# Designs tried in a protein design chat: VH-VL binders against q91z69r481to671. Part 34

Target 1, 191 residues: q91z69r481to671
Amino acid sequence: GRRNSHARHQDSGQVIPLIVESCIRFINLYGLQHQGIFRVSGSQVEVNDIKNSFERGENPLSDEQSNHDINSVAGVLKLYFRGLENPLFPKERFTDLISCIRIDNLYERALHIRKLLLTLPRSVLIVMRYLFAFLNHLSQYSDENMMDPYNLAICFGPTLMPVPEIQDQVSCQAHVNEIVKTIIIHHETIF
Short names: E, the ipSAE of ESMFold2; O, the ipSAE of OpenDDE; V2, 0.75 times the mean of E and O plus 0.25 times the DockQ between their complexes.

## First folded at step 19 (VH-VL; framework fv_ifabotuzumab)

Design w1 (at its last look DockQ between E and O 0.65; V2 from the best seeds 0.00; counts 0 for: pae E 8.4 > 2)
Fold by OpenDDE, look of step 19:
Structure w1 (fold): chain C 191 residues (1-191), chain A 122 residues (1-122), chain B 107 residues (1-107)
Amino acid sequence: as target 1 above (191 residues)
Amino acid sequence: QVQLVQSGAEVKKPGASVKVSCKASGYTFTSYWMNWVRQAPGQGLEWMGDIYPGSGNTNYAQKFQGRVTMTRDTSISTAYMELSRLRSDDTAVYYCARDEYWLTGSYGMDVWGQGTTVTVSS
Amino acid sequence: DIQMTQSPSFLSASVGDRVTITCRASQGIRDYLAWYQQKPEKAPKRLIYAASTLQSGVPSRFSGSGSGTEFTLTISSLQPEDFATYYCQQYKSWPYTFGQGTKLEIK
């Protein structure tokens, strides 16, 4: 089940939640070339330790001397988004977003996605922009980390844009992955 | 019940190609990585590569790069592994194996096919 | 590539014995390790993943431990059905790699 993790990790004065910023910063510094990043689960113990530390108002990833496993840090980032009471991509936009899959041209698709996403709160858009800029950057190292845009979409799709229960889970998941992939690739156009 | 059923035994000549099938059932075929692993007679397990059926994305071991092709037919939940330019040392049992990947990552191969024996002999 | 080395390659034991198999990784793999059991003319079966998590349905006499580069599979009391070949496998990075195997035979 999803928890109200959003309230735990967001500061009223911080646009990007500390946990998101810290995890992405850490991965940018030490994990861009890490093979299979986000595909392999980290240590549950370490993931929980890091998460709990953030929940206590700490930043366990601020020390450059930290020896935290990259997969654990990646796991924390995914867990954050998975734990949001309201998914990053609201369910109210699900049908419209999925419908964009009918647009064959990726650039045109991106423009339609942009139009839909611009209806979301600014706070959500800021986090999306930050995340997808990171994912795009990470995908540029796919020769090393083996995580191209689609592989990353596979990992993040269910977390960021869960399929509503009333929808066909099998067919919709594939579409979700394509939509997320499109956003990763065309993040600059969309945000 | 999650199950992987592979095609029958193959006998090939050197230089030929072999295509092994793996039919999946009992789970969402397009949402899990499928691995291919082979085992020569009396030898250990050797990872060949994997494919994500949802997209067709593949990763191949360097040893088989340029000689192996992994594909899938999502309409019948079937994965394929084709190995070309066969040699005698390709004689082995070939396995498909599902990677337990769901939402958070990989945890190894939890379900295996029964194996397909491929014999390469002149 | 990450090399996995098992020891011993062969092991003879009796029913009721405590058996330990070791797997060493050429580099740190944290707990991204699985153990498999394979019986003759059968496909491998996953016993343990995440180095120490027991697969559902696997008897509790099987246990895994270790992290980093050293790992162990332990069978606390061997049963007749446990005589088989065992493999460790890392899934930290591609290509996935297996140990060479440990054949456990009846003494």
Scores: ipSAE 0.022, ipTM 0.618, lowest interface PAE 3.6, mean pLDDT 90
Fold by ESMFold2, look of step 19:
Structure w1 (fold): chain C 191 residues (1-191), chain A 122 residues (1-122), chain B 107 residues (1-107)
Amino acid sequence: as target 1 above (191 residues)
Amino acid sequence: QVQLVQSGAEVKKPGASVKVSCKASGYTFTSYWMNWVRQAPGQGLEWMGDIYPGSGNTNYAQKFQGRVTMTRDTSISTAYMELSRLRSDDTAVYYCARDEYWLTGSYGMDVWGQGTTVTVSS
Amino acid sequence: DIQMTQSPSFLSASVGDRVTITCRASQGIRDYLAWYQQKPEKAPKRLIYAASTLQSGVPSRFSGSGSGTEFTLTISSLQPEDFATYYCQQYKSWPYTFGQGTKLEIK
């Protein structure tokens, strides 16, 4: 069984999507020390195979004997968020979110981001909380994996908060990265 | 056409510094990591570090920590590598190289500059 | 750091020959291995990534194989333009490291 995609970002009783939960669980078990996670590409064949298995209602990441490449699993997770009909961070909130970079005090900035995010559907906030708790946890291993909050924001920011076409892509990308970094660092205050 | 064009050869004395430039064209400079790699005469290639031009964030190989500084000027799509306190074993060709970017990440260095020869001699 | 060791350091071969170059990693790197070709006075050019995936525009006479710690680059029928130095490189962990090179010379 396929999940109903029209209920993904609404309060329909939906929990964390299986593909998201499975990828994050796999990385938590086997990939916290993996160098360059989310920056280095995995096998395109393996990424597609994993994605297609989830689309058929299978879970290829549940097998204890699996030796899936961490970069491929990370790629599946990124591809999931890129493929959402509506980005995780909605385009209509973009201008307000990036304007928060003008707040110098990082705790105050986090509180303003929280206010903006609380207007989103609960199902979206649940996924955000899960994802950003994971990204924060992953960043705690940055001495080994080289993926501190700055690097994770660079590699994941464009996927999570796409710059709208009417905005200056170059200048806004740096702002997106800073906001995503702030959310990774201060996820407990924000969520 | 993606291109990386580096500054010309340099001759330096021990103790000096050198700053090599790498001008990018044909792609969105701020969206790709830029690596710096060197090659001493008759030796293999050695990774020095990288920079993300969009933010200026850098990662340096431990061997060069404290001597290398990587910067960029996004208004002219140019990356820079500065190596200080030069010694004779820093004589090498220095390359900039772009990370290849694919949908799910990069597969390492796909486009290289032509190289800049730095000679450190008395 | 992961040490990469190539064999041999020199090869002498004729046009039309089949050539193999080997590369060993000091620890497992799965398929995070690239091969580069470098001609005199030129920058390296990536031929292969992911151990066996041929870079677009590279002739099909080039192939790569291996996983873990042992890798090979094969040129099935050597052409005049293939005389160059070849490097393997791991990108599993930082710092990236390269083999010492194999210079392929015309007989």
Scores: ipSAE 0.020, ipTM 0.615, lowest interface PAE 8.4, mean pLDDT 86
ESMFold2 (binder alone), look of step 19: mean pLDDT 93; pTM 0.946

Design w2 (at its last look DockQ between E and O 0.04; V2 from the best seeds 0.00; counts 0 for: pae E 7.1 > 2, placed apart)
Fold by OpenDDE, look of step 19:
Order: C-alpha cells, then sequence, then structure tokens
Structure w2 (fold): chain C 191 residues (1-191), chain A 122 residues (1-122), chain B 107 residues (1-107)
C-alpha cells in the first residue's frame, strides 16, 4: 500500500509536502523537549485522523490551539515516509550508501554520502535537507527528549532507507542506522 | 520462537557486585530495546533501565544511576545488567524484558525472561 | 516521574465474577499503557497494550479501557487461572513506571 505522495505535492507546487512541513513545524513548536519522541507510537486513531485530514487537503496542525498528541504527530510524519512508493533513500543507492560505513572518519564519510546523494532528484534532496535539519535540531535537545542522533536513526532508518529483500536484514539494518546517524550529525556538510 | 533466558540465582554480600545475563533468541537482538525490571520479595515491579543492543545506548532510572551498568554482546545475543555496591534491599528477582519496538515505536514489554533471583545478605 | 496508582491493592472474587481494576496516572499518558499478569514465581505476562489492545493469545474475557489518566482492566467472567497479580505500566516517557499491583485472590 505505498503511494507516490511526492508526485502529488509537486503537482500542487509545494516543494516540501504540507504534511511534512506541518508535522515538523508542530514538533518544533511543541515537541522538541518531548521525552521519547518518535520512540513511542501515537494513537492509531489520531494518527489516521490527522493523515486523512491532510489527504483531504486540510491542515489539522495549523491551529496553535491544537491539542494533538506530539507522539501522534510524530507518528504521522514517520507514516508519511513509510508510505512513499519510493523510499526517500532509493533502493538503487542502498549498496553504495552502505559501503560508506567502511569509511571510519565521519567527516569523510559524510562527503562520500553527499556525493552519492547529489545524484538524486532535486525535489528529493530538498525534502532530505529539510528533514535532516530538523532531526539534527531535535537531537540537540537529547538531554531533555532522550533522542540522540542514533536513537533518531533507529526510529527513522527502516522507514527512510529500507533494506532490500535480497540483502541481509540483520547486518544491514545496523549499517543503515549508522548511515542515517551520520547524515543527522553532518547534515550541513551533506546538504 | 522468541525467548529470553537468564542466568542462574546469585547470592552476594553487601558491597559486592552482581552481573545478570539475558540470552535472546528467535528475533533480531540488535533491533529491539531490552528492559531490566526487578521485583523485591512481595513487592511490585520496578523499572531499572533499558539498552538498545544495536548501539549500546542506555537509559537508567535515576535511582540506579551510577550503580547500574547495562551492556550487551551482540555476537551471542546476550544482554547484561550489572549492579554494584549491593545492599540488602537489592534482594529481588531481576527480569530482562524485550520492548516491542519495531519500525513505529514502543508498545511495552511483550517478552520476559524467567527471572534471576539475587539475594544480598551478610 | 509519572506515578501510577492502582486500585484496589487487593481484591477477592469468585469464579464467574466480573472484575475491574483501575489504574490512575499522575499526568496524562494518552493510551500509552500496558497491563500485565503475574502468577506466583513466574515472570509477568503482557495482556493489553495501547490501553485497550488485547495481546495475541490472551482470552477475550480480558479487556482494557481508558485514556489520559484513568484506565481500567476488566475480566468479564473470572476463571480459575485468572487469580494472579496485575500491574499497569506507562510507557509514555522514561522512566517507565508500574502501578503497585492488584492481587486478585479467590474468595
Amino acid sequence: as target 1 above (191 residues)
Amino acid sequence: QVQLVQSGAEVKKPGASVKVSCKASGYTFTSYWMNWVRQAPGQGLEWMGDIYPGSGNTNYAQKFQGRVTMTRDTSISTAYMELSRLRSDDTAVYYCARDEFWLTGSYGMDVWGQGTTVTVSS
Amino acid sequence: DIQMTQSPSFLSASVGDRVTITCRASQGIRDYLAWYQQKPEKAPKRLIYAASTLQSGVPSRFSGSGSGTEFTLTISSLQPEDFATYYCQQYKSWPYTFGQGTKLEIK
């Protein structure tokens, strides 16, 4: 059941999907210090309600008086990326990205990752830059929210960069998490 | 089948340390948080902390901060909980418990070890 | 920390009875609540998560309800194997916290 949400938003002229922008905006305003953000699943009912609202062309998160649960909003954001027909990190780049784990120096690793990611469509890069800037910012509050870059990578890794079926799921997942962590930490260098 | 098997009972003196092991099987050990929970005789459950075996990241309850160390050996899918400077009130059954964390988040502890009895007495 | 308070601490009932256990959180935890059953000298067993979702393999006579700060575990018709201690637990935030437990005994 994956959908091409990127295509729909591009047709509307929105560079960053409204759902992504709204969720991140909401979390930036109300959830940066939320302990365990993205680790705890939100209410499925609320997540679906929010998602469906966006699908109807609404913005349920625009109201400053909104009392939506932060975990639900976080869930919506994750669900969006999980639901993409093509993962944010294309499977065609998986092997090359994972190979970057062999680079011990994190800065050099970031440069190699950057080189690989620059081959992606600009629309994808814009979303990546926006997302990882947010995740980096969120990780700066790890003393409060307990979500350091790796914890966030654990939460987003499988969603953003799923392991192809032909690959070893166990060993590759750990590498995916490291790659995503690297991107979170070095997002300015990469994007 | 998902299973957690803990090490055997321990008897310790006050001031000593104890290290309990928890061997996981039937699932990807590095992809799920592992909790440690203890229960004193006749008392309720007390959360001690958790560890993500994939990275070694830990969260400890404040009560045990500085006295508990949670580690793991991914090569044998085993989690460890070490408690130092033992006191009589540390006498309890200690449990490892998997957090049902996969892709979307936590839903509590769905699989438990059988427990390890630790007795602290002079 | 979020405090979880169960009531009652002790409950006596007979086979076939309807039993209700309450759990109160010191602050709103939405539906981030699990219920566990523990029998003597055994590890706890998760019965319910997300406040109302029944664990696979758990009999349908068990049900959970509530959100925010008030939660209930209900056993519609008590069976002999249901006499045990029950715990609620919040997993909204660290540290995870449990209720003090409810011991369900045979009358």
Scores: ipSAE 0.030, ipTM 0.653, lowest interface PAE 3.0, mean pLDDT 90
Fold by ESMFold2, look of step 19:
Parts: C-alpha cells; structure tokens; sequence
Structure w2 (fold): chain C 191 residues (1-191), chain A 122 residues (1-122), chain B 107 residues (1-107)
C-alpha cells in the first residue's frame, strides 16, 4: 500500500531506528560505567517524554542542552523493544532457537544460532547486530556497572524473545536468558 | 489416543539404504520433537538423532552424521529416518519416539513406536 | 557428550525384594533424567521423568531420586512383571544418551 512518509522515512539510509541508535550512542558516551544500567528503573515520566518526542520526529538526546538520567535513557531503549508489534526474535523460530541450549559447546551453539538467524530479514539482523554489539561492549564494564552478560540477558530476555503463551513460562524463561547470554558473549560469531 | 505406527520390517544387503517411516496420530505432529533410537540384538538403546517437524530442523549423533537423514511430511504427519551405506552392525530394531520438549516442559520420550526391525545380511 | 553409567548391568532378585539401580552422569544434568522399562520384543516404556516424577499409571513401588550427577531407581517390592531391562537417559543436552541398561532377572 501507500507509504506514510513520517512513519517509514529513513533519513540516514540505514534501517536502525533513530530511537535505538540515539539511546545506544547516549549510553556509549555517558553510561557505560553507570551502576545497574537496565536493571535500575529510570523516571517513567522522563522515559515516556523521551519516547513521545521521538514519535513526534524530535531527537531529545541530540540536544546540546540534553541532561537526561542514564536509567531513563536505558528505559527508553528497553521500552522500544517491548513495544514492537513483532518481537526482535520472531515467535515462529522460538522452539528452534531455544533448542540450542542442548548444545554444550558454546562455540558450536553460537554457530547453530547463526544458522537459524541467517534466514531472518536483513533489516532485523542489522538491528540485532547493533544491539548485541552494544550489549557485549557494555558488559566489558561489568566491574563498574554490575551488568555482565548474565545480568543483561535477564533484563532483555523477556523483552527480546517472549515465551509463547502455550509454553511452560518458567522453564522457557531460564532457557531464553541462556540463549540471549550466548548471543551477547558470541555476537561476533553469530552476526 | 496418541500413537506412533512404524513401517514394517526390512531386509537389506550391505551398502544399501533403508528408510523407516513413523506415522503420528492423536496430537499436533508439528509441535513435538521426534527422536530415533535403535537397539542392536542383545544391546542397549542408542540415540541416533531428532527432528522438529514444525521446521524440519535436525540433530544427529556424531556416529551417524553423514549416513543418516531425518525428514518429515507434515501433510501426512509422518517422520522418516534413512540410513545409508548399511553394514551388518546396523542390524537393529529402530524406534521413533515423541519428545515432549517445550510444549509442557521437557520430560524425555513419552510415546514410542512399535519398532522396525532392519536386518542387514550379506 | 554426557556419558551415563548404570550400575549394576545385571541383577538377579526374588519376588518381594527391594532393588536399587544407580545411574551416574559424567557432568551435571540437573533433573533432566528419565527411567525406562523394556520387556523382550517391546518398545521401552517411560517410568519416571524429571528424575523423581512417576509416570501416570506406573505402580507406586517404583520411585526415582537424585539430581546433578547421581540418580537412583528403586523398586520397593519386586513383582513378577517387573523382570525387565531398565535404562536411564539424560535429556539435558544433545546428543541424548542412555545408560547401558540393567537386566533384572528372576533368581
């Protein structure tokens, strides 16, 4: 159908959403050493204000007078992925992805995950690569920020790879978190 | 009633291939992993591999990689296991078995086919 | 691969006896362990899953215990229909692996 110029316009020629790129750049500049990032809640008012500004076509994180709480910027990024109509990891590939926990060798596991992900649309893979490279980089500061790959996987697992309604929520959630942790650690092998 | 019905006994010569079928009924075929397990005469159970019929994704024990192919036809709820370049030590009963993995949790192999005897004789 | 070692491989017992079969994993498998009973010329039948959960319809004289690396199947009072071969199996990781079996025969 007819293109909506405000909803689908990509000024940079890249498919990474501006809100994602801006949050990650902001955190890379100011938040890598911030204790409890993605675990500690930001201001819900500020999170919503930032999100709504991006939806109006503004970029409040690029302002020269920007003075945003790191936890709120992290909250915006997490809220963006929670709000996707289709989760970043498609539900139709859930069972195949989760089954990779049956591979004990982590390098071999990463290769199997790569095989499953290579069938996804290129635009999805580009967002995945960008996000997981950032999460890996952030985890390198875990001595200061307390966010190792395990902790980041707990924070992002439910958001990125929701357990389907008909599945055992408790056992699947632990396995989702393990797969997400694997992807954070081995992102260069996978993407 | 959940049921797995396998194809009949086979007699093969060394170097040939065999393809065993496993027809599923009484459940959603595409939602459960299907395992293949064999048992040589007087011996124990040996896992060969599995397939997820929903996607066709397969995992093979290293011993059988390069010789085994597991497939399925979702339109007739049937899984297949093909073993090529048969030798006398492939003489065994071959079972298909349903895996409850991830629909209600992981519980092992809850339903087994009746077994298919494959005899490899020179 | 996770090696499953079953002990004993062969056991003679009388009706009414209490028997214990042990299964050891070469690495931790939590409770991802099943026990199967197999009678001659029949497919295996699952008795126990999740190390200790009794399959519906299996007599209460069967019980399972253990977690991690060491697991036990116990039959508290042996019946004539219990003479069979018993297998443990881990389903934590590919490849799935079975113990070598324990043949339980009448004395």
Amino acid sequence: as target 1 above (191 residues)
Amino acid sequence: QVQLVQSGAEVKKPGASVKVSCKASGYTFTSYWMNWVRQAPGQGLEWMGDIYPGSGNTNYAQKFQGRVTMTRDTSISTAYMELSRLRSDDTAVYYCARDEFWLTGSYGMDVWGQGTTVTVSS
Amino acid sequence: DIQMTQSPSFLSASVGDRVTITCRASQGIRDYLAWYQQKPEKAPKRLIYAASTLQSGVPSRFSGSGSGTEFTLTISSLQPEDFATYYCQQYKSWPYTFGQGTKLEIK
Scores: ipSAE 0.038, ipTM 0.649, lowest interface PAE 7.1, mean pLDDT 88
ESMFold2 (binder alone), look of step 19: mean pLDDT 93; pTM 0.944

Design w3 (at its last look DockQ between E and O 0.52; V2 from the best seeds 0.00; counts 0 for: pae E 10.7 > 2)
Fold by OpenDDE, look of step 19:
Structure w3 (fold): chain C 191 residues (1-191), chain A 122 residues (1-122), chain B 107 residues (1-107)
Amino acid sequence: as target 1 above (191 residues)
Amino acid sequence: QVQLVQSGAEVKKPGASVKVSCKASGYTFTSYWMNWVRQAPGQGLEWMGDIYPGSGNTNYAQKFQGRVTMTRDTSISTAYMELSRLRSDDTAVYYCARDEEWLTGSYGMDVWGQGTTVTVSS
Amino acid sequence: DIQMTQSPSFLSASVGDRVTITCRASQGIRDYLAWYQQKPEKAPKRLIYAASTLQSGVPSRFSGSGSGTEFTLTISSLQPEDFATYYCQQYKSWPYTFGQGTKLEIK
């Protein structure tokens, strides 16, 4: 789908965009055990309402709004990253990141990924660290939510690290998922 | 054209195993969850589980846990459902069905195989 | 597990009739509800998803409504090809669950 600009959230002076922080906070409070989180899309109406509220400078996910559907909140978070003008993982790093799949040892792979990611702006790294810490934490509840690191990587891979058009979409997507999975599992080593 | 083609009818004895295949075409097989649903004669639809062909990750309904195994061969875009320790009440039509929820934003099972009849009788 | 209950289980109607089928969920499922049509010896066909979105290629006489725990499938003017069994299904949580079905027969 078409990407839109959410740069205003990143340029608000906050280290973590409010929409990202609020969605993750909300999910941490109410959605860690939610089955299939991020796999099932939320209500389009509710997702749009939440998104629009943030765009107005509001925070619709305060403690008073705990009745929001978890899937909608999850959808808003995914939509934010999907809508970035520049993907969280820049396309300029795509080939190098995918090449890390050749490293069989996961820890060593993580170290190589780290080297690549450390070349990114600090603002991006801060958001990555925050997101992947959350995803790792979420995956610890896989017995309840059925979302292990790979399932989460499946959901976020295309959004965070889209395959450039000049690349083979099918084969590269599988590699993207593995890279994202590796980052989720080894987030502390990487960030 | 997106299509799911299943293997032919099976007749099994109680205690045996059956393995049904589902060949996908017209779409990226590894990017969509595949569901398995069965229907006993004259009965409703029953969800058995699903598999993500890209990874092989599976989710099974508790009723079939320990007795069902879902696998895939990505080289030929084929999903498999094996049910072991068959009983007479496993007699049913078994369907594979694509789920595109996470990728496209579409909901539910939009493409179904033609079904495979499995008869369990002594 | 989320239980889905359809009503009625059987329905007799004539061509041209307005038909309504109800599906109730044991807990709130928002709009994570699909409707399927199944004809004898055929695989199910998705008619509605997201509770009210019509599947591409499905006649406009079919409509879905509802949210939370109560859902309705409506056929505004029944056609001969509409006599079949209909199922609702929730996809909010695993395991996915279906209603018991509604068999729509010709009166």
Scores: ipSAE 0.019, ipTM 0.571, lowest interface PAE 6.6, mean pLDDT 90
Fold by ESMFold2, look of step 19:
Structure w3 (fold): chain C 191 residues (1-191), chain A 122 residues (1-122), chain B 107 residues (1-107)
Amino acid sequence: as target 1 above (191 residues)
Amino acid sequence: QVQLVQSGAEVKKPGASVKVSCKASGYTFTSYWMNWVRQAPGQGLEWMGDIYPGSGNTNYAQKFQGRVTMTRDTSISTAYMELSRLRSDDTAVYYCARDEEWLTGSYGMDVWGQGTTVTVSS
Amino acid sequence: DIQMTQSPSFLSASVGDRVTITCRASQGIRDYLAWYQQKPEKAPKRLIYAASTLQSGVPSRFSGSGSGTEFTLTISSLQPEDFATYYCQQYKSWPYTFGQGTKLEIK
């Protein structure tokens, strides 16, 4: 397992985790038109191989001639966020974030979401900004990849903003997806 | 355990509409894409579209765009497929079929309903 | 749309025979391929996904292989319950599409 000379293993929010940055870079280079990205499964063998390489401190996605399956790279990114001990959107903010769906004007909703998110640690906000800028960019290719903000929110909502145990899981999921969709669409206002 | 139970057979005239229901049990209905697939007599399987019950988002095959509407009622874990302006060549068995859990991604359809026969005749 | 073509459309075989069914995609689909078994008046049942991964509960006499554009389903020793129609399906891109089917009958 080897890392490139500029990688920093500091999970403090001053750097984007290498696995996140590498997956997003790869998809930006090769996957923007890939139909069904984040919805269609990747190869479990390839996902595991990529994940294990990152765990060894390597970057299997770093070369310019990489020909990894886009769905597998997307799968690695999804599994990274699924595996976080602390979800990207903390459960402590759940009720306040969900309440924003009551704001009909989407720009005003975005401003309210921004206010709530600015209370989070800087390290979390940096990862959020990076991820949601990427998701917005990807959604601009929805004529080709079929993944508009709504579809992307379905793929990421449950993992990024899990419904707390004290809430009704089924009834809240649609609201989570709507908030995540709002953040994808209005990421420049929010971040 | 995991089951999809569909509504009973329908006989319709050309120009009418049909609405088929698919009740899910044994899993979290809102976390799995639901597909609709049909099979005309003596023919193979044809994907019509899907719906994500958690949000109501749909994707339709081009052939059915404008004639198909897929909906759901999350309070009773039931998906619906409505096909309008029926023709004789819409005579088929209509299946609902569950995709994999959203986070896992698609590997095809792992659980199928028993099918609903729709006959369109003059 | 990605067209899926199966061969043969009809196959007659005896219990104990080794059978292969092929499926060809009109463009590369890597391993985004599933195989289904369907008996008369019943829903399809998934046997294999990811071209070669056996569904839980499916007997080991079933196997799948291939990638890209050409795929095979093999039944190493036919059993009486294996006489059915078999479909391949790609799930690389929408619309999902199926092969026309291979009806496997007793000889």
Scores: ipSAE 0.006, ipTM 0.593, lowest interface PAE 10.7, mean pLDDT 86
ESMFold2 (binder alone), look of step 19: mean pLDDT 92; pTM 0.944

Design w4 (at its last fold request DockQ between E and O 0.83; V2 from the best seeds 0.00; counts 0 for: pae E 3.9 > 2)
Fold by OpenDDE, look of step 19:
Structure w4 (fold): chain C 191 residues (1-191), chain A 122 residues (1-122), chain B 107 residues (1-107)
Amino acid sequence: as target 1 above (191 residues)
Amino acid sequence: QVQLVQSGAEVKKPGASVKVSCKASGYTFTSYWMNWVRQAPGQGLEWMGDIYPGSGNTNYAQKFQGRVTMTRDTSISTAYMELSRLRSDDTAVYYCARDEWDLTGSYGMDVWGQGTTVTVSS
Amino acid sequence: DIQMTQSPSFLSASVGDRVTITCRASQGIRDYLAWYQQKPEKAPKRLIYAASTLQSGVPSRFSGSGSGTEFTLTISSLQPEDFATYYCQQYKSWPYTFGQGTKLEIK
């Protein structure tokens, strides 16, 4: 994807970008039980308004009385990760990560994934840990929101771990989803 | 061209089961949610559930919970909907329909199968 | 569940007429609404999604508007091929739900 202007927040000294923290905080407060969260597209107008507000150094989600649509807030979060110059999961780790799919035991798979991810910069790992802790927590409400770990992986897989152009897009996407699912489920082991 | 082709008409007795197939072509079958919608004669559209062929994950309408099973064969890009313990009021045209999907989410059902007529009668 | 209510259930009109169909949701669904056209013995066809976005290939005489709980499908100048049944559908949350339909007949 295109370079996201919010990437500057990562260089501001803040461990977690404000946009990520604010969106996740908002969803934790108001959207955990929202059916189809991250599966339903939010209003483009509202998504852009929220995004632009953050770009202005504001926090439009800080007010508890905010009436923003959960789907829009979710959209902003996904848009942030999609817009990163370098995806959260670097393409240099793609082949190694995908290879973990051959490990049938999920716990062992998680341990192997952990070894691979620990080679990444600490700043990236901190964001990953924060995000996947959230996704795991969100998945615990799957009876209400209908978003189990795999459904969430479907939504976030292409965004967080895009398939490199030299790879087969169709065959690899399913593996990406499984890897992301594994990380959601075993986030505590991995991070 | 994206296309969904369903199996032929079925005639069943009450208490029997019916399995309708939906073959997809022209797109990556495993990357799009597939819906099943039925329509009784002279009635409106009724959502039954959906399946993600990439994983087999399903969501069923409560009305059909325990009686409907949605599956898929990814090797032939085919979705299946099985309805058991058939009753006369299950007589309807059954449709498969693809959800339009991108990184931001779903936008409804953009492609439909031609429909499968299921008649339940004694 | 979110209930969708269309009005009217039946509508008679002539070629060239401006036709308006309304859909109401039992709760706010923002713009997570689609309109479908169904002709006899045919599968439904999506006309509009996101409440107001026209499906590619659909004539410009069709338009959708609304947000929240009130939605409208408009045909600016009715053509002979437009006589059909129309359905609204919300996709904000499971289960997906349809309006009861509006049958548009020739006067």
Scores: ipSAE 0.394, ipTM 0.816, lowest interface PAE 1.7, mean pLDDT 92
Fold by ESMFold2, fold request of step 20:
Structure w4 (fold): chain C 191 residues (1-191), chain A 122 residues (1-122), chain B 107 residues (1-107)
Amino acid sequence: as target 1 above (191 residues)
Amino acid sequence: QVQLVQSGAEVKKPGASVKVSCKASGYTFTSYWMNWVRQAPGQGLEWMGDIYPGSGNTNYAQKFQGRVTMTRDTSISTAYMELSRLRSDDTAVYYCARDEWDLTGSYGMDVWGQGTTVTVSS
Amino acid sequence: DIQMTQSPSFLSASVGDRVTITCRASQGIRDYLAWYQQKPEKAPKRLIYAASTLQSGVPSRFSGSGSGTEFTLTISSLQPEDFATYYCQQYKSWPYTFGQGTKLEIK
């Protein structure tokens, strides 16, 4: 999006952050069959080089002949979400989201998660919809890449929905993973 | 003090199965992948597969597909590896090993069990 | 599968010597490499990960270098407790694979 000088702003004009869009586009083009994506740690050197390039206003992932390591591009994406001042899933919604675990029917659970997420700012929802559509798409290649919704939730869940400090980290983390997995699987119902 | 303690040595006949246990302590068992690696006498190390104890998800090396089953019991922090239709060349020391990983990803195996010798002979 | 090849397979050296062990990957693995030490009848112990990052508690005489397809483990001044078999391992992709090992013995 662009900032518009008109007084009437009917739409938010929210856009996916360039670094997020670029990482996801790169993985969609070159990384869907990459074994262990998001689980294997990226090269710290390559992750930092890519991050620094974006901070300089460059887009190193736009090159047609890019030889970037898929694990490192995935690492940049994880680093972006880990570095947010406010997590993608806001901590003030944590208890409500986790309570959805008590709903046994998975479709009904998805509908309740949808109700909670639709109360969030549109800018957050746009990023969530983009990310989870991608994670679902990636999981469809799990017989090749070994990253089914369970594995993706394990690897990304703690970053996306951090457990608040006053809660039991171990038991809540298992619930976070289950909620994130549900969102990956049922993203079309939720978003 | 992170520790992995494995079950004792086993002697088996060809065609039988063996189930090796690996009890974890000193860390959150459900939050780390557990690998299984074997070493035939006088030979190098061979990765067999892994399991994430929190979910039970497994990944098996192609060589062992159809013969290996990795499971866990989270109530006693114990991982299991079962190898079926044993052959004499399955004689090896079998290790469990914790995958070191964090939010950035995995870095290999930082803690190993003491090993379980499995001997397959007629 | 990514094949890992170590050289030499056997090395005889004296206490105080500088020792190098080389590991080659069949395709580029960036820095997704770990080094392990294994003493007789004992489990392997990780020394290095990310090609050059020293495991906490490992003596500074151990160092790793390399990227891409060629990697080196160096022991700058060999000590009596360093006589063991050393393995490299790639963790770029599944299956994880190990080099065949380098047995380091007393001259």
Scores: ipSAE 0.361, ipTM 0.712, lowest interface PAE 3.9, mean pLDDT 88
ESMFold2, look of step 19: ipSAE 0.051; ipTM 0.630
ESMFold2 (binder alone), look of step 19: mean pLDDT 93; pTM 0.946
ESMFold2, fold request of step 20: ipSAE 0.315, 0.109; ipTM 0.706, 0.576
ESMFold2 (binder alone), fold request of step 20: mean pLDDT 93, 93, 93; pTM 0.948, 0.950, 0.949
OpenDDE, fold request of step 20: ipSAE 0.260, 0.035, 0.028; ipTM 0.762, 0.679, 0.654

